# VH-VL binders against q9umr5: the designs that were tried, part 443

Target 1, 268 residues: q9umr5
Amino acid sequence: SYKPVIVVHGLFDSSYSFRHLLEYINETHPGTVVTVLDLFDGRESLRPLWEQVQGFREAVVPIMAKAPQGVHLICYSQGGLVCRALLSVMDDHNVDSFISLSSPQMGQYGDTDYLKWLFPTSMRSNLYRICYSPWGQEFSICNYWHDPHHDDLYLNASSFLALINGERDHPNATVWRKNFLRVGHLVLIGGPDDGVITPWQSSFFGFYDANETVLEMEEQLVYLRDSFGLKTLLARGAIVRCPMAGISHTAWHSNRTLYETCIEPWLS

## First folded at step 21 (VH-VL)

Design yh138 (framework fv_nofazinlimab)
Fold by ESMFold2-Fast, scan of step 21:
Structure yh138 (fold): chain C 268 residues (1-268), chain A 123 residues (1-123), chain B 112 residues (1-112)
Amino acid sequence: as target 1 above (268 residues)
Amino acid sequence: QVQLVQSGAEVKKPGSSVKVSCKASGGTFSDYAISWVRQAPGQGLEYLGEIIPMFGTRNYNEKFKGRVTITADKSTSTAYMELSSLRSEDTAVYYCARTKYDILEGFSDFDYWGQGTMVTVSS
Amino acid sequence: DVVMTQSPLSLPVTLGQPASISCRSSQSLVWSHGNTWLNWFQQRPGQSPRRLIYLVSNRDSGVPDRFSGSGSGTDFTLKISRVEAEDVGVYYCMQGTHEPYTFGQGTKLEIK
């Protein structure tokens, strides 16, 4: 029988967004127990990511305990960062495939409609003043705001992303790395037509340097230092990169071709 | 000048479905979240759910999950609320209301409401 | 779900006198650093609700100065300094901090 699947949604989201994904899984892997976690739905998705991690952790523990053969995670957008932290803080997770569906794994730096919707009077160049304050860090979107022109402020003020990426030292870093490395497969999905995740290569651990030139994962200091295990996972053959063009941000969980190509193969 | 205009009153049989519309005029439809709230005769206010057209996202009050569906059509600036498997206790005035999620100014909850749509479920 | 409890449920007031409505939440409504998603609505007979106050104490445009909101954490108050005839209606507090959004049961303000 198939391993259970746990789905973690994104910003302003709920289980409703995954109805097509559940249909696809039911068609290709009938009998799979799929749990879409309805925690931090809608407005609650703006709560600090560490608060969300704690809540999702409490929800996934009994699911994992009942599945000794392991579970799969499908984590969409902001949800991919929640899942990154879950895998680091849980000493006993049994996750086989962690499927990161267009998540800003190295952070976000874009003047998109999403930014303008939440910060109508702000430009990406000025948002660092708000996000890198204690007040701003009380909102999830600021927890992964990564301004490449103010990297010193990002490293010092980010209460979440800089820590889980090992970009700033933390007492728990060694344990978090050990826990994360227990994952069977890290499946990274994203693409150039997403329109929200900026740069889109953030979904593959690439990101802007100070000149806004994208450097891919293998050129990142976090990879080179193996800060949380990316280099070790890649050496094990455990990292899968599945880019796809033509898919907008809200369509990753409802595109059949994407599902068949990038998700279905990892749902043993 | 900004208005939320709802569809007219409806009388439905138990077990049927009703779909109420809420057309936004003035301002950009995608700048706001649209919520649905109902009020049974002589009773208080009860939240059903919310749609954010910009993000394509929906969330529903657990009490109504499986029965309520909220959708939006950006081309007509119209949000819809469909409630299925109607029961007599679903008799109420259904309101749409808008919310702006401005982090710096603060969330502007339910700053403008539609005129309401009376839905009567008769046995 | 967060329970919002209003007191009193019935509030008879003499014209020109002050009125006060209490709203208590079963959980803290504080998000962070003073961000508290507590709102007050007025519903006149036969009309849609109208927002009077947002973020605990901010008055909406067109709302008279005689209306004021205050409170913190779990305890909130709406005050009317001098009640006028047009103030007759039902007043609701509403929280947006926790999903699902919830309303108080309503306070019916009547002229005695």
Scores: ipSAE 0.781, ipTM 0.885, lowest interface PAE 1.1, mean pLDDT 93

Design yh139 (framework fv_nofazinlimab)
Fold by ESMFold2-Fast, scan of step 21:
Structure yh139 (fold): chain C 268 residues (1-268), chain A 123 residues (1-123), chain B 112 residues (1-112)
Amino acid sequence: as target 1 above (268 residues)
Amino acid sequence: QVQLVQSGAEVKKPGSSVKVSCKASGGTFSDYAISWVRQAPGQGLEYLGEIIPMFGTRNYNEKFKGRVTITADKSTSTAYMELSSLRSEDTAVYYCARTKYDILEGFSDFDYWGQGTMVTVSS
Amino acid sequence: DVVMTQSPLSLPVTLGQPASISCRSSQSLVWSHGNTWLNWFQQRPGQSPRRLIYYVSNRDSGVPDRFSGSGSGTDFTLKISRVEAEDVGVYYCMQGTHEPYTFGQGTKLEIK
């Protein structure tokens, strides 16, 4: 029997996007109970990430309670950040594999068509004025906006990502770190052809410095200070990196080769 | 000028499927979400679902999940709504409408509507 | 699903007099800090719906200033300060805060 799988979607998304993923899981692990959470679908995906975390927490508690052997999380795009927070705020989660599908784990700083769709008159260089306001922090996309040219503002204004990454102090940081470290495996997936997540290395905890040069995870202060447990997890052998070229942002959940290479091995 | 033009009236048998089109003109198709809403004779408005061509995402009202499919063709600036396993209760005028998700100016819900497509389900 | 309840459902009005339509939601429509996705639509006989008001109180371009929207949380009102003959039709409130989007039952405004 296989551990249940819980799926958390991304921006503007719904369970419909995961039909291929469910098909793949059913083929390779028949009998697996897969729950794709239909919470914060469509425009509700723009709600503050802490609000989403609370709602998803309420939904996953009974699923985890019914599975004493553990569960797996597959979390796509923005959903990967929701899952990061879930693992930190839950004192008793029993997650074995946390599979992050192209999620901006260190944040987003892209001047893409997707940004222009939500902020048609803004450029990435100016979005910090909106996102780092209290008003802007009431939208999920601003909760993980990480402008490398205004890092001081990011650290002071980010109500979500800077706190979850331990880049800004929080009273619960020690407990969040302890809880996150309960995870069995942290499986990071992403690639250079994603086209949305900017820089794409954000999916692997890499990010821009002030000169827009990407520094990988091991060069990040968050990792070096072990702020929420990345260094400890890596030393434990619990971090899996699975980069794949040729996959666009909307295809991570529907590519068979990606599934077989990066996801299937971690579903028990 | 903004205009949403829908395909013509359809008469369908129970158990069949219908596919209604909604062609956007005078604007940039990829800047908007397209929603589908129906209205049974003498009744109110009921939301079916939405597609966002820019993101390739779609979401559906749970009441129609498994029966409704919304698609878009960017090359023709056309959105489609297909409803399967038709019943007499599906007899209604089907509308497309557009929405702009501008965070600064505010979400512009259903600012322009198509003329409607009458779908009659009878044997 | 969020239930939208309108009252009255039938609104006979004397020409030139004010009219008021109430809309109540079963859940708060506040996103956060006052952002509220509540819209009002007018449907004239044989026509597609036309949006009059968005974001509770913002009038669409071309909508006469005699139409106004107000409210907060779960309680909303559409007012017509002086009804004109062209206002005959059905009025719907609609919430966009929670999926699926839902509409009120409609209020039929007719001249006495």
Scores: ipSAE 0.744, ipTM 0.865, lowest interface PAE 1.1, mean pLDDT 92

Design yh14 (framework fv_nofazinlimab)
Fold by ESMFold2-Fast, scan of step 21:
Structure yh14 (fold): chain C 268 residues (1-268), chain A 123 residues (1-123), chain B 112 residues (1-112)
Amino acid sequence: as target 1 above (268 residues)
Amino acid sequence: QVQLVQSGAEVKKPGSSVKVSCKASGGTFSSYGISWVRQAPGQGLEYLGEIIPMFGTRNYNEKFKGRVTITADKSTSTAYMELSSLRSEDTAVYYCARTKYDILEGFSDFDYWGQGTMVTVSS
Amino acid sequence: DVVMTQSPLSLPVTLGQPASISCRSSQSLVWSHGNTWLNWFQQRPGQSPRRLIYKVSNRDSGVPDRFSGSGSGTDFTLKISRVEAEDVGVYYCMQGTHEPYTFGQGTKLEIK
């Protein structure tokens, strides 16, 4: 029988967005138990990410306990960061495939319509003033705001992303790395036509340098230092990269070709 | 001026479905979340769900999940609420209402409301 | 779900006298520092609800200054300093901090 699948949604989202994904899984892997978690739906998706991690952990523990052969995670957009932290803080997770569906794994820095919707009077160049305050860190979006022109402030103020990426020290870093390394496969999905995740290479652990030139994963200090295990996972052959052009941010969970190419092969 | 204009009253039989529309004018439709709230005769207000057209996302009150579907058409600036498997207890005035999500100013919950649509379920 | 409890549910008031409505939530409505998403709505007979107060104490444009909101955490109050005939209707508190959004039962304000 197939391993259970747990789905974690993104910003302002709910289980409704995954109807097509569930249809695809049912067609190719009939009998798979799929649980789409309806926690932190809608505006609650703006709650601090550590609060979301705690809530999702409580929901995931009984599902994992009932599946000794393991489970798969499919984590969309912001949900991919929740799942990153979940795999680090859980001493006993049994996740086989972690499928990260267009998630800003190295952070976000862009003047998108989504940003202007939430910060109508702000530009990406001045958002650091808000996000790198204690007040701003109470909103999930600011937890992964990564301004490449103020990296010193990001490292000092980020309460979430800098810690899970091992960019700033934390007492639990060694344990978090050990826990994360238990994952069977890290499947990274994203593409240039997403339109929201900026830079889109953030979904593959690439990111801007101080000149806004994108450096890929292998050039990042977090990879070179193996801060949470990326270099070790790559050496094991456990990292899968599946970029696809032509897919907008809201379409990753409803494109059949994407599913067949990037997701289906990793659902044992 | 900002207006939310809803479709007209409906009389439905038990077991059928109803679809109510809410057309926004006087502002940019995609700048706001649209919620649906109902009120049974002589009773209080009850939230059904919300759609965020900009993000293409929707969320529902668990009480109505499986029966309620909220959609939006950005080209016509119209949101829809469809409620299926109707029973007499669903007799109510159904309202749409607008929310602005501004992080700095704070969320502006239900700042403008539609005129309401009376849905009567009787046999 | 967060339960919103209003008191009193029936409020007969003499014209020109003050009126006060209490609203209590079953859990904290504090989101982030100064942000508590507690709102007050007025519904006049036969009309759609109209928002009076947002974020606990902020009065909407066009709402008379005799209306004021106060409170913190789980305990909130809507006060009308001098009740006028046009104030007749049902008043609802509403929380937006936790999904699903929830309303109080409503307080019916009537002139004696």
Scores: ipSAE 0.785, ipTM 0.885, lowest interface PAE 1.1, mean pLDDT 93

Design yh140 (framework fv_nofazinlimab)
Fold by ESMFold2-Fast, scan of step 21:
Structure yh140 (fold): chain C 268 residues (1-268), chain A 123 residues (1-123), chain B 112 residues (1-112)
Amino acid sequence: as target 1 above (268 residues)
Amino acid sequence: QVQLVQSGAEVKKPGSSVKVSCKASGGTFSDYAISWVRQAPGQGLEYLGEIIPMFGTRNYNEKFKGRVTITADKSTSTAYMELSSLRSEDTAVYYCARTKYDILEGFSDFDYWGQGTMVTVSS
Amino acid sequence: DVVMTQSPLSLPVTLGQPASISCRSSQSLVWSHGNTWLNWFQQRPGQSPRRLIYKVSDRDSGVPDRFSGSGSGTDFTLKISRVEAEDVGVYYCMQGTHEPYTFGQGTKLEIK
């Protein structure tokens, strides 16, 4: 009797990307009920993350209600940020394992082909002008744009990431922290060959300082202040770190070795 | 000049599958999303799905989910739409069209279309 | 799914006279401040659709200025100030704000 698994996709994505993941789960945990949520697919993945959180919340409530023993979340890329917020805004979630699959948990600051595709005439150094406007915050990618050279603008303008990370005060912060701490396990997955998530250590709550030197999770103010519970979770033994080299961004959900090493052990 | 060139007409039996190609030229493949739209004889336009080769992602109209598969080959700048379990009501002209997702300038939906591929499902 | 309703469905027009096509959506098409993903396409007999207007009112390069788009929220209009013989065909509105993208049923423009 395995706990149900809920899968939340990433930018421009849909359930199709998870066909291999579903095969792996069926092979190792036969009978597991896996629900891949087809909400905010394709273009709609660019909608503001708080709007996505509301929609996914409505979809997960009945699934969680039917599973009193708990559920697992597997949340890919941008979807990992949606799941971060779900765990904070839901007073009654029963999530055991939250598996964050190459998600930019501290944000994104990269001059990648993905950036050039969405902002053909922009450079990462100038994107803060667009993203930290009210206009830019209407697009999901800007909700987690984290320019380390304009941290003051990020803290004041980010309508999503700065709030869920407790980097800016919010009236609901205490409740969000309490709710997030209900999670059984926080499983962080990512790696240096991802090619999209920049810095890749963002998947492990590491990020650039003002000199673009990566500081790991334990050196982050959000960890040191325990803003949303990372330090408490780590002390409880609830954080799992599973880095793997050789995996590109679009391959995390279709690599058998990654699944066996980093995901399978957390699907009870 | 920008072109989307589609494969030729197909005649298929009920229950079979059809795979239509759409080859992009003039720098249209890597910078754009490719969508598929069909039009039954004398009828309006109906969206099937979209692929974004840059991201390796695809999404489908739920009406066709389980029957439609859209793929892309970056090396040949070609997108494909495969429709399985064909029925007589699938008889239509199938079009590919491109979209640019420029956040600053705004989304540019279906700015260029292929010439269309007639798929006839005989019974 | 968002339902797109066009009116009229048949539009006979005298050459040189103006023509107007209405498009209504069952839900708001506003994405964000300043962005509404509504498009207009022309399909001449035997040809592929051609985009005329995108983002409600932006005209494509090469599209004559006699074509104009306007509207907001759920109500949109395509206007042709002086109809020419080459304008014969079917006109479709299309929304891209909500998945799946949906089209109006089409308006057939004919010369009287």
Scores: ipSAE 0.791, ipTM 0.890, lowest interface PAE 1.1, mean pLDDT 93

Design yh141 (framework fv_nofazinlimab)
Fold by ESMFold2-Fast, scan of step 21:
Structure yh141 (fold): chain C 268 residues (1-268), chain A 123 residues (1-123), chain B 112 residues (1-112)
Amino acid sequence: as target 1 above (268 residues)
Amino acid sequence: QVQLVQSGAEVKKPGSSVKVSCKASGGTFSDYAISWVRQAPGQGLEYLGEIIPMFGTRNYNEKFKGRVTITADKSTSTAYMELSSLRSEDTAVYYCARTKYDILEGFSDFDYWGQGTMVTVSS
Amino acid sequence: DVVMTQSPLSLPVTLGQPASISCRSSQSLVWSHGNTWLNWFQQRPGQSPRRLIYKVSYRDSGVPDRFSGSGSGTDFTLKISRVEAEDVGVYYCMQGTHEPYTFGQGTKLEIK
């Protein structure tokens, strides 16, 4: 029988967004137990990411305990960051495939309609003043704001992303790395037409340098230092990169071709 | 000026469905969330759900899941609330209301309301 | 779900006198750093609700200075310093911190 699948949604989302994904899984892997976690739905998706990680952790523990052969995670948008942290803080997770759907793994630095919706009086260049304050860090979207022109402030103020990426020292770093490395496969999905995740290569651990030139994963200090295990996973053959053009941010969980190409092969 | 204009009163039979509209004017429809709230005669206010057109997302009060559907048409700046399997207990005035999410200034919950739509369910 | 409890449910008041309405939540409404999503609405007979107060104590544009909101955590108050005839109606508190959003039962303010 197929391993259970746990789905973690994104900003303002609920289980309704994944109805097509559930249909696809049922068609190709009938009998799969799929749990879409209805935690931190709607407005609550703006709660601090560490608070969300704690809540999702409590929900996934009994699911993992009942599946000795392992489970798969499918995590969308900011949900991919929640899943990154889950894999690091759980000493006993049994995740086989961690499938990250267009998640800003190295952070977000984009002046998109999404950000203007939440910060209507701010420009991208000034958002660091709000996000890197104690006030801003109480909102999930600021937990992964990564201004490449104020990297020193990001490293000092980011209460979530800089810590899980090992971009600054933390007492739990060694344990978090060991836990993360237990994952069977890290499946990274994203694309240039997403329109929200900026730069889109953040979904593949690429990010802007100080001149806004994108450097890919292998050029990042976190990879070179193997801070949480990316270099080890790549050497093990456990990282899968699946870029696809023509898909907008809200369509990653409802595109059949994307599912068949990037997701279906990693569900056992 | 921001204005929310709702469709007219409806009289429905038990077991049928009703679809109420809420047309927004004065501002960009996608700049805010639209919520639906009802009020039975002589009773208080009860939240049904919310749609956020900018994010393509919708969330429902668990009590109404399976019966309520909220949709939006950006081209006409109109939000819709459809309630199915109507019972006499669903007789109420249904309101749409606007919420603006602003992290710096704070969330502006239900700052403007529609005029209300009376839905009567009777045999 | 968060239960919002108002007191009193019926508030007869003499013109020109002060009035006070209490609202209590079953859970803390604090989001962070003083951000508390507690709102007050007025519903005059035959009209839609109108927001008076948002974020505990901020008054909406066009709302008279007679209205003030205060409180923290789980205990909130709406005060009217000098009741006018136009203030007749039902007053509701509402929380937006936890989904689903919930309202108090309503307090009917009437002139005695």
Scores: ipSAE 0.773, ipTM 0.884, lowest interface PAE 1.2, mean pLDDT 92

